# Designs tried in a protein design chat: VHH binders against Decaprenyl-diphosphate synthase subunit 2 (dlp1). Part 7

Target 1, 294 residues: Decaprenyl-diphosphate synthase subunit 2 (dlp1), of Schizosaccharomyces pombe (o13851)
Amino acid sequence: MSFPFASLLKRPSAISSLLSLKKPGSWSSILLKAVGVLSRDSRWHSDLLKMLTEEMDSLNGQINTWTDNNPLLDEITKPYRKSSTRFFHPLLVLLMSRASVNGDPPSQQLFQRYKQLARVTELIHAANIIHINIGEEQSNEQIKLATLVGDYLLGKASVDLAHLENNAITEIMASVIANLVEGHFGSRQNGSVGLSNERTILLQSAFMPAKACLCASILNNSSQYINDACFNYGKFLGLSLQLAHKPVSPDAQVLQKNNDILKTYVENAKSSLSVFPDIEAKQALMEIANSVSK

## First folded at step 29 (VHH; from y2 with A33M)

Design w8
Fold by OpenDDE, last read:
Structure w8 (fold): chain B 294 residues (1-294), chain A 120 residues (1-120)
Amino acid sequence: as target 1 above (294 residues)
Amino acid sequence: QVQLVETGGGLVQPGGSLRLSCAASGFTFTWYMMGWARQVPGKGLEWVSYIYFGGDTEYQDSVKGRFTISRDNAKSTVYLQMNSLKPEDTAVYYCARYPLYEPDEKMDVWGQGTQVTVSS
């Protein structure tokens, strides 16, 4: 059941009621709780997430208009729409932005930057999902459309990055795009020169949340120590998520090894949060990390 | 201060074994990829092995099957077990840390090195 996490983000007031309908401890429940935390702690963050959702919908509408409501667009975007990680990176950005605030409350301008960064992450994610799901079984028309739509989303992300007026963030997030592509190519190489499993996961998945969290911290002008912690949380969270979603090996030894590795990743993610004060945003991040090992 | 201290080097006969240790301090060890490199006199630095966060390892072709890299996170230590040593393995061995944000880049922190001599 593709958790309509995105639809829930449009109705923050309904989050509480929806939580009651979800299995406690489920990934969707945990994310909704996290959204709730943001809403309670800062109306601005909640509003930003809602606005982002609306903006993504608007973008989808625009693409539909450009394609004359081509039914292939629904097929191309289906993997993204059904993705369990839809709006996950934006949520992390917002949580990290809250957790890493030092000193004065963020300005309105800074909140806009959080939203922009969150949007960038989601656009990159959407583009990546669309691109990686291009297959040989698809028609040439579908392939072309998927390529163009993905490219457009990357272009849009680039514009948003430029609007942030932060070269460091631009470089970091641009590198995510490169990492994702590199990871995609590395997984196809069946040969002796293949990427290690962890490297592949880093490139295909973990660098996105890592660098997103880092950028959230950078927006707050945090210390390098805090930046490193944010990066590592995202990194190890990404690593843990990927490992947790892998098919269970029938080999007991392999299974045990993977469980040990997962435990290590989760613990590293959690330990990274030690740099933050004990606020609800930190607790939400902690809960997200803990949920991966369950 | 970030520090890496290598130990365990020495003189061994061909076919012998050594275990190198690298004690890390001044940073969160568990966050970083660690590795070993070696330098033969008059030659450039060459990578030998590295280990990821979860324990995945890679080796230079010349040492595959003979060397084993491992890490103890509790002790903030990385190890290199060297078996079936050859005269060609004679070098100064360096422990190194990989960059945090770009682990695919070159190593950014090095120890002082430990001499390994394989000679009959």
Scores: ipSAE 0.849, ipTM 0.937, lowest interface PAE 0.5, mean pLDDT 90
Fold by ESMFold2, last read:
Structure w8 (fold): chain B 294 residues (1-294), chain A 120 residues (1-120)
Amino acid sequence: as target 1 above (294 residues)
Amino acid sequence: QVQLVETGGGLVQPGGSLRLSCAASGFTFTWYMMGWARQVPGKGLEWVSYIYFGGDTEYQDSVKGRFTISRDNAKSTVYLQMNSLKPEDTAVYYCARYPLYEPDEKMDVWGQGTQVTVSS
């Protein structure tokens, strides 16, 4: 599924009409609500989304140049381009930036660092989607191209991390890559190695938003108490989104268990927001968590 | 202050059952993975079981099928139901908390332990 950000960037007033979509609990619906809340206040969201769109388009253009417009490139990048989670982590970074500074705009210097962090999160996310969609049914040429494209994106993320000049953030965001790899192997091994569904979801879906939120807090020089809360919000938001999008079980007891777990995840995400002042960014984060269970 | 307090240990015959409880305080219980480890006489600490914040569980092979870990988030309590106990289950049992950021790392908070003795 595609998110019409290019159209939204050209005509920001169209964002409000997109909020009428009847897909509660989908990643796209949650992102549209977050964009709508931010657009009431400032142009930060449009600047960030424009930068990310242009950078991903530029990277795609470079790859086309290097591969002599190889026709397989479109198929290799399609899983990312159609992902409902495109730009989710960058928006989460922006919201945490707003919430951590009591809703006041950050300095221009700090805002540039949030944009770099947002870029890192999206590059890692895009690389992961491209890499995990490599399968046995693809030709050797497709496998090689997908591997190289993902590697290129991770290389760009590494440059952005170096430019942030923050050892803790570099270590944390590099560990996300390891989490995603471990989670991918764990999902292949479920049932044979005994890995739990919750561990797999934590690795594949929750550490990325958790560590993105944590790094946003670290850039603000927040206290350990606030860092923990930011991490926990992203963790339980990621867990809840993934659980909400699992196939519905026909077993009534399994269905009830999953609903109870989902409620717990959402409540845990919401409880972590108590550390923030009661401002629009906090309310947006609350609404995002609430909308998962709708 | 962060505390974990175990109860429910004791003396039981082989084949019997015990239920251990671990009351947690001083931290937001629902945010953390929790687990049990045991100190077997003459051996080091070994993990027994752990439980994720949403309830998924894992067990050491030697206790799988006999032990059940559970948690009650409303009471901030972890349980270990131990059935079909064997003499080799004799140990001091510790409740423990895993770190928030890296739950696969070393447990960061420990209880004082409760003795379980399986003897005829």
Scores: ipSAE 0.615, ipTM 0.840, lowest interface PAE 1.6, mean pLDDT 81
Fold by OpenDDE, fold request of step 30:
Formats: sequence, C-alpha cells, structure tokens
Structure w8 (fold): chain B 294 residues (1-294), chain A 120 residues (1-120)
Amino acid sequence: as target 1 above (294 residues)
Amino acid sequence: QVQLVETGGGLVQPGGSLRLSCAASGFTFTWYMMGWARQVPGKGLEWVSYIYFGGDTEYQDSVKGRFTISRDNAKSTVYLQMNSLKPEDTAVYYCARYPLYEPDEKMDVWGQGTQVTVSS
C-alpha cells in the first residue's frame, strides 16, 4: 500500500524510517529522499512542507464544514488526494529555492515567501485536478460543488500571490491558471486547435513546474541565467513526467519515439541544473529528473 | 553573444529544392523551440515552421507537405528542407528562437535572414 507522499510529509522526522519501507528508486522514495535533503540542508524547509500540508488540511476542513461533510466532497477531491503529484510542486519550489540561493542565507521572511509560493502551487494544482475531473456524468450538485471548491482554491491562491507583493511572480503564476484551462480546452478539441503534442503538454502540465521553479528563483533575486535554468528544469521535468505517465503505445515505433523524447526531456532537465553548485538540493533535483526515465 | 546565422538560400526554379541551415550560438540551444519565418517584400513577417524540444513540428498550411523542419541539438543547428518550391515561397527566410515562457510568446531572437528566390 503505497502511502501517499502527502501523508509522509506530515512526519518529516520519520522520513528516514519510511524510506526503508519504500521500494528503492520508486517515485515516492525519491521524493522522500528529496524531503530528507531539505531537512538536512535547512530544517526550516522541512517544516515549511509540514506546515503546508497542515494548511491544506485546514482548508479541507473548512470546506467540509461548509458542505456539512457532504460525501460528494470526498468524491470530487479524490482525484487530487490520490494524485502522485500531490505536494510535488511545493517540494520543487523548496528545492529550487535552496538550489538557487545566491549569497547570504535566506531570512526567515524569505522562507515564509517560499512557503507561500509553494502553497500557491499546490492550491492551483488542487483546483486544476478538481476542475478537470468534472464530467458530464456527474450530478448537477456534484458539478456545482466541484466548481465552487476549485474556484475557492484558486481564490486562495490569488490572495497568497497578492501577499507576496511581487508583480512578476503574480503574473507568472496567474498565467499558469490560464495555461491549464487552455490546455484542457485543447485536449477536448482532438487537435482541432492545431496544437502540437508538446504544446498541449506544456499547457496542461509542464508550465506549472516550470513557472513554479522560475518563481522560486525570482524570490532569491537570482540572475536571469539562473532564472532561465530554473524555468527550464521545471519545464522539461513537467514534459517528462507527463510523457512518462502516458499509456504505452502498442506500436513499437511509437514507443521508441516516445522513449527517445523522454530521454531528451530528462537530459535537458538535468542539464539545466548545471548552473547550480554541487549541493544536496541540486542532487535531489537531479535524482527526481532521473527517476522519470526509469 | 546570442547569434543565429542562416545559410542555404539562393535562386531556384519552380519545383526545385533548397535546404536552409541555421547555426545557433551563445545560448543553450536545447532550451528553445526553434522555427523559421519568412518575409515577402512589402508584406509582414509570417511564421513558416516550428520545431519543439522533443521534435514535434508545426507548419504553416501553405508549406505543409513540402517543407520539413529539423534540428540537431549536438550541432545547435536548425534546418528547413524546402521541396517543391513555388514562386510564392520567394522571401527572406529567418531563423528564430522561441523561449516559450508563455504559449503565445513570440520569437525573441532571429538571424539576418537568407534570401530564397523561386523564379523561372
């Protein structure tokens, strides 16, 4: 029973013990290792993840209260709760924040900003998962509830963005929301919009980690060079993840092509990390990228 | 210094072929979508073809089936194979990079262009 990664984030002190229970090289194992790296590199980062999970739980509790524990809420949130990417973006934000630090150690205030950015990414992700899983087969009540919950989460994300008082980050992360929606529309039109597969993946998935990583770097006042590297890491990681999770084609040629593309994405992600010093955070990011190709 | 240098243009008869090359330097080539645009005298710049990171391609309708874009990441080079050329293809062809920070992001760097003339 693969404990959802999210549940493990609540017990950072137990990560080491939990790692022993996971299959080596598994996605969950790699992520846990990454969390461990954050804990070793900065205790505050580990705490930030924990706090984030608690905040998300709090939000869930609030929504449950509003809905009087409507069982439909469990149904509409299930895709998110079971998502393998739950709290993945926050982890990336924190890792990238660490990797892209230039100069003096981050202040406590800056750590709070990292957390805030991380939270924004998770809220957007949660909202997106909820919204994209709305189907015509669902009741009107369920559709309404899903819409409202997703919208609420986006609203919360917007407030958090505003609190960062960084217009660049606000614009970038706000655009992610638009990208995700656009991507969703593109998928429905069976390619009629003329979007390439890669463009579709960018919209539906890859822009999120790309822009999240970029924003992490921006918070550190990194150079444009570093910003670009962060963006591209996230971009190619996102591209690789989505491709890796696609159903395997029965056509051997197609499969090979996809594998080649995947390799390209992974390599590009890894190469993007070359701008960072050889620290544990970088290594964690590297391992995350490598895990996608396995 | 970021540079894109186009080569391979020239005069060709209708139905002929040309292969354009674009050598990129001064930036990480693999991070960018690459493409070709062309400009006919007196007209605006129009996109011709894009090639994404994994090799997906897009073409303007007018060149579909005739033009093929490709890239060599090891050489930081983009190519445009142009077959079955028509007089309407006469233009200056520009190689361009696309950062794609946004889906609708435009080219941020392009070369000096290479002249392609299709005439009998």
Scores: ipSAE 0.869, ipTM 0.948, lowest interface PAE 0.5, mean pLDDT 89
Fold by OpenDDE, last read:
Structure w8 (fold): chain B 294 residues (1-294), chain A 120 residues (1-120)
Amino acid sequence: as target 1 above (294 residues)
Amino acid sequence: QVQLVETGGGLVQPGGSLRLSCAASGFTFTWYMMGWARQVPGKGLEWVSYIYFGGDTEYQDSVKGRFTISRDNAKSTVYLQMNSLKPEDTAVYYCARYPLYEPDEKMDVWGQGTQVTVSS
């Protein structure tokens, strides 16, 4: 039974044992390994991820209470709960936070900010998944509920952003919400709105990790050079992930082209990591990028 | 130092062809969307073409079907093949870098430009 990544995060003590059960090099194994790296590099990072998981569960509980345990809520949230990218962005935030630390270990306050940023990314992600899965076949009640739940999550994300007391980060992460929506509209127009495929992917998926990684770096007061690297890692990782999940074309030429593009993205993601010292967090990020090309 | 250097401009007759080149240096070329813009005397700068990281391209409507943008990452060079040139294409052509922190982000670096003149 492939336990979803999210469920494993709640049991850090079991991560090592579970890792052995996973196929080496699999997406899940790579992510678990990365979580392990955080635990080794900093107890706080590991705890933060666990805490985030608990907080998300708590939010879900609250929503359930408000909706009087409406069974439709389970249906509406199902796409998110089953998502392979659940808690992925938070993991990236924490890894980037670790990788981009310059000098002294982060303060307790800074760790809290990492967690907050991580939470923001997950809330936005959850909201987006809920909203984009709203379909015409759904009842009006379902549509309403999905809209409200997604909006609530975005509201929570906004509050978290405000608590970071960083206007730059607030602006950057707020823009992600707009990007995702814009990307969603672009996909419906079957390419008629002259958006390139890459632009569409940027809007739909790649800006999120790009901007998340950038913000992680900003929290560390990193140089522009480091900020750029972090942004580009997230950007190319996002691009690569989207491309990798695209249905395989039966056309050999198209397939080859896509493979070449994927290789380019992955290599660019990896190259962006050259700015970091050779620490386990960097290695984890490298492995994540490499896992997409397999 | 970040630098973009355009070459390949010149005088050509209507219906003729030119190939512009832009050599980039001083930055990681593959991290950026590249493009061409042009400026007609007395007019503002207008975008001509973009090429993304994986090779996707965009063109202004006025040049679609006539111009082709390409890039060589190994050489850190961007090209603009211009066919079926028209007098209206007369302008200074600039190579530009686009970091794309935002979807509508503007160019942050551009070259000195190369003059393209289409005249009989």
Scores: ipSAE 0.874, ipTM 0.948, lowest interface PAE 0.5, mean pLDDT 91

Design w8
Fold by OpenDDE, last read:
Structure w8 (fold): chain B 294 residues (1-294), chain A 120 residues (1-120)
Amino acid sequence: as target 1 above (294 residues)
Amino acid sequence: QVQLVETGGGLVQPGGSLRLSCAASGFTFTWYMMGWARQVPGKGLEWVSYIYFGGDTEYQDSVKGRFTISRDNAKSTVYLQMNSLKPEDTAVYYCARYPLYEPDEKMDVWGQGTQVTVSS
């Protein structure tokens, strides 16, 4: 029973026990381990993730209430609920937040900002998944509902961004929304695909973790050097994840090429982490990157 | 110090070929999209070609099929093979770095350029 990663985040104290149930080295295991690292290294980070899960559940409940438990809501949210990337971006935000801290432990206020940033990423992600899964074969009612729900989540994200009172972060994360939409349009154009594959992947997925990691660093008032590293970690991690999830080509040459590219991405992600001190958060990020190549 | 140094420019007849090289230093080469731009006197910079992290490439329509961009990460070098050169290709060619914080982000670093002249 593949317990969704999201459900496990509600019980950080149970993570250790759950790790024993997972195949070592699996994606789920690596993520759980990372969550555990946050719990040990910074209790606040663990709590923030839990709180975020509760908040997302609450939001879902609210939407259900508004729709009178419309069964279509379950259908339109199913792709998100079943997504392997649920709360992944929040986890990255928190790990990067920890890894990029220089000096004194973060204040309570700063932890709240981490949570808020993490929430923004998840809201955007949820909205995007809902929107991109809208199909032509769906009923008008379903299309409308999916559109509205996604838009609502984006609206919520926007409000959260505003509350961060950081214009730079607001601009960066807002641009992610635009990037995702742009990427979506680019993929539908069967014809003269004017965009390279990598550009498309950047738009559709990789900019999210890249910019999320960057923003985490910005919250810590890190140097440009650190900011760049954080951005690049997220970027190459995002690129690697997308490539790794692509269907395996039956063409051996194509497969080899993709493997080489994947290796490049993963190595770049790992190299970006060289700027961080040797702490558990860094190790967790390293393991996440390594797990993509396996 | 971040530096890009272009080489390989020169005078060539129409239909001829040139290979430009750009040596990068002072930064992690593999983190950046690289590209070539060109500038005709009195005109603005025009993008010519991009090469992404994994090797995907983009070309301006005017050079498609004639130019090939490549990169050697081990050497921190980007290349532009220019075949079937035309007089309209005459320009100063610049190697450029693209951090891609945004999809449409422009070059943040470029070299001194190398002159390419295509003339009979």
Scores: ipSAE 0.877, ipTM 0.947, lowest interface PAE 0.5, mean pLDDT 91
Fold by ESMFold2, fold request of step 30:
Structure w8 (fold): chain B 294 residues (1-294), chain A 120 residues (1-120)
Amino acid sequence: as target 1 above (294 residues)
Amino acid sequence: QVQLVETGGGLVQPGGSLRLSCAASGFTFTWYMMGWARQVPGKGLEWVSYIYFGGDTEYQDSVKGRFTISRDNAKSTVYLQMNSLKPEDTAVYYCARYPLYEPDEKMDVWGQGTQVTVSS
């Protein structure tokens, strides 16, 4: 069933309604709490969400035109549309960009570059979700269509990266795609990988937010010290979120070990923020990290 | 200013035990993977073990079950507990740090090394 997405975004409460359809304790719930810390008078997060929604509507329209409204598109896009992580990385980029610029509002030109980077992160994320959910019981037509849609999204991301005109950012964000692929194939090797749970989470869940945060600081021409802190926040946030939302082990020793590791990840993410002044963006990033354990 | 300092090497009998320590300074220890490598006489440098930020570990096959790597984040220290030592474990042991951005790449900071000699 179609959802009147564009009409819901005309009102500020529409964004809250879309996010509140997610279960409590999900990534979207954590994101909503963090956005709520920001000033109500700022339109920068609303402007980003409007841009992303318009982009996804445009892509959906184009794909429907090419496929003569093929009904398989609903099944192919469903894993992304129902993902609890939708729009998380874009908002993280904007928060980190604000926190690492040392307090002053960015110019409109710099803000547009933050939005471009944020869009790249969401396009890569959407493509990955669509590709990784291709299953062995899918029809040949469904597999082909899912492959092509994901490739199209990666192509759009590549164009957006070129427009940023920054070789370092292009290399870093392209490496995220490689990390995700390596994580997928590495988990399928029958080695003794069970003891390397951190490696699996690092590749599949942590490099995306880590490298997104790093690239946000690179756009600000930050020092290496600030770049390292931004990367590390995203890394430990990604590790902590994935560990916190894994199925709970019935083994009490494994449960306690995982809780101890989770505490370490969250503390590392929070301590990374000590390099920033006490401004609203830092407070929002702190609340995201605090929410992982709640 | 980034520094790794190994201690705990020495002479030990076959079957004995030894514990190496590596004190880290000049960087935020908890952010990094850490590891041990060794230079075996006549065989060159080889990887021994590494440990992730939250404590996951990996070991070379020849030391698995006998060596245990651990870290104490509060003390910024990495340890290598070496049990059931064999003459082929004789080497200079180096503590090392992996790069922050690409931790599966080559180790980027090394200590001075500490000699371990297993001999009767």
Scores: ipSAE 0.607, ipTM 0.838, lowest interface PAE 1.7, mean pLDDT 81
Fold by ESMFold2, last read:
Structure w8 (fold): chain B 294 residues (1-294), chain A 120 residues (1-120)
Amino acid sequence: as target 1 above (294 residues)
Amino acid sequence: QVQLVETGGGLVQPGGSLRLSCAASGFTFTWYMMGWARQVPGKGLEWVSYIYFGGDTEYQDSVKGRFTISRDNAKSTVYLQMNSLKPEDTAVYYCARYPLYEPDEKMDVWGQGTQVTVSS
């Protein structure tokens, strides 16, 4: 009844396109190992990735219909389609849901709720990428289209949140949108003296994975202790990924400072996993964190 | 169970220095932002400084350049180095922790406070 891993092997190019990662010695290898853990333990990854791909294709088709295949739509969506973080948050939700599950294998109904949460995270992420890439060089038509497409994606996320019928999850995931907006304003001021660099990274890059992981544990009815650990993992993973992706500084003192901070973030993410049993989902989460400091 | 204990307060002359320490226990220290607030006589409680988990800091305008907050994650301790002290710095100083989920909200755990008196 589950989508077998062997079927996914018949479509290796589909796996690459779904993950948006092409380098075998970097995030592609890490995410493929994480997908392999889920395939071995259950067939959730193929079902999730298929659903996300079909849904994003359907949304793109609908917008093309509304705009008479306007070529600007391709330019508007390109930053998301080329993003190295495409499907990252859905994967994180799936792994964290598996790591924090309380006992028996999840029912089909519980798995559907994991998929709904994963979809919400990707819709918010896609909308954010489209919105933050609006620039002064674009025509009024491009700006209008990008705004409407991002708003459409947020509307779809709102419907999914309503269908989860969980007030806490709705509030937490909606607050991610506010975090992203506040972080955008802060980054414009931070270069002129304002919010600290850590606060800007927290708002723009860390709250989303943190709150996605938190909501995964809430969906499993986890204890506050587990919820806090899930949040902390996502937070420090997000902080570490953003710091690791910054351009390498030519200033040796800045480089060393950033490397020291990166090690602290990664160790904090890893230490939060001590709350979980030693299962393959925990091992995958540990490997993801380890790979950031490579 | 969660506890913050301040030390290092005392009497000092204007222009002098003090170093406050705050020992934390009962929670995973490295997960949280930490800070200092003070209760000035006749005024309300006001924030002084806070520090992120990776070491970034912020300061109230009136103490910027004179006070330095730091943390030692291995010892679960927060410090406040106070230099060039003025009589208006006289207050009870509290160590505090920020909430995990919404760290820009009100501080959620407080120490007992330590008195700092700047007088000649």
Scores: ipSAE 0.632, ipTM 0.853, lowest interface PAE 1.6, mean pLDDT 81
Fold by ESMFold2, fold request of step 30:
Structure w8 (fold): chain B 294 residues (1-294), chain A 120 residues (1-120)
Amino acid sequence: as target 1 above (294 residues)
Amino acid sequence: QVQLVETGGGLVQPGGSLRLSCAASGFTFTWYMMGWARQVPGKGLEWVSYIYFGGDTEYQDSVKGRFTISRDNAKSTVYLQMNSLKPEDTAVYYCARYPLYEPDEKMDVWGQGTQVTVSS
């Protein structure tokens, strides 16, 4: 049977059920609370989450059809389905779009563009999670299935990019895929020789939110100064998230150094928001950055 | 106006030490990866070192172990500590900034350079 995500969102308590199914303090819980503060008037987040859940269920259903309900599909998709970062980038796109808009709420057409961008970010993220979890201990059938499923998701992302009809956004989001691949190869050489740890985090964890926030700003026709600030918020948020989730070092000097670096990343993310007026969307983005270090 | 201004060059004996400073202005310094390059007479321009936002560093092989790049974000300044200097280190040293969106691309802002001469 297919996964029940869409059925959860159709119930009056579906959002609350999603929160109760996720542990308190998960990133999805933090983002939902922040978006909930903003969305008390508009319910934009529930429309976005419904669309994403229905799309992922539809894609999963199609894959089940093609594979004759192959039981390996559950194992292949499990890393994504259990990820604490599921829907993180779409919600970040929504918040950044709200923070960078001025005047009236976005038009119906502009909001559809935000949703398309959000879908692209989640499709690329899902494909990456499925691909990077391919390992030597899997069967050849499992490896082949995981490769094809990830490729299918990237194909769908490419169609959505074409529909956005924006060459800059297409180039930027396509470059995220290249960043993720380069970061994967760099992780294999983390010793004294190879890519630096900060470069690896930048490639694997920071370019995706950075470029998602940049593209949200581009959709709003923002100035270059605002585009740069949006990029840097996503970059330093992504750097801070990855550093905050690294294993704690037993060496007290290394621990203090990492905490100092984390504080710097969070401060840089927060200072990037100075380009926005003091509105609820900015406050939500500030609260998200503050939550990383807690 | 975006500017990088190098200071600290001069004449030193082989085996000596020198510290270069680069004062940055006109942009948000903490957002950018920074680096040093040098123009060696007869060899052209080559990179020397770069430093990330959180302090991770990389060095070309010929200077590794002898040079140390650092940054002070509060002062918007990047430094290059050069120890155990050799005559082949003689060059004009340039401070440079990497592009915001694609830091693997060419350095996009350069200083005027400072001369370092290593000679008896």
Scores: ipSAE 0.621, ipTM 0.845, lowest interface PAE 1.7, mean pLDDT 81

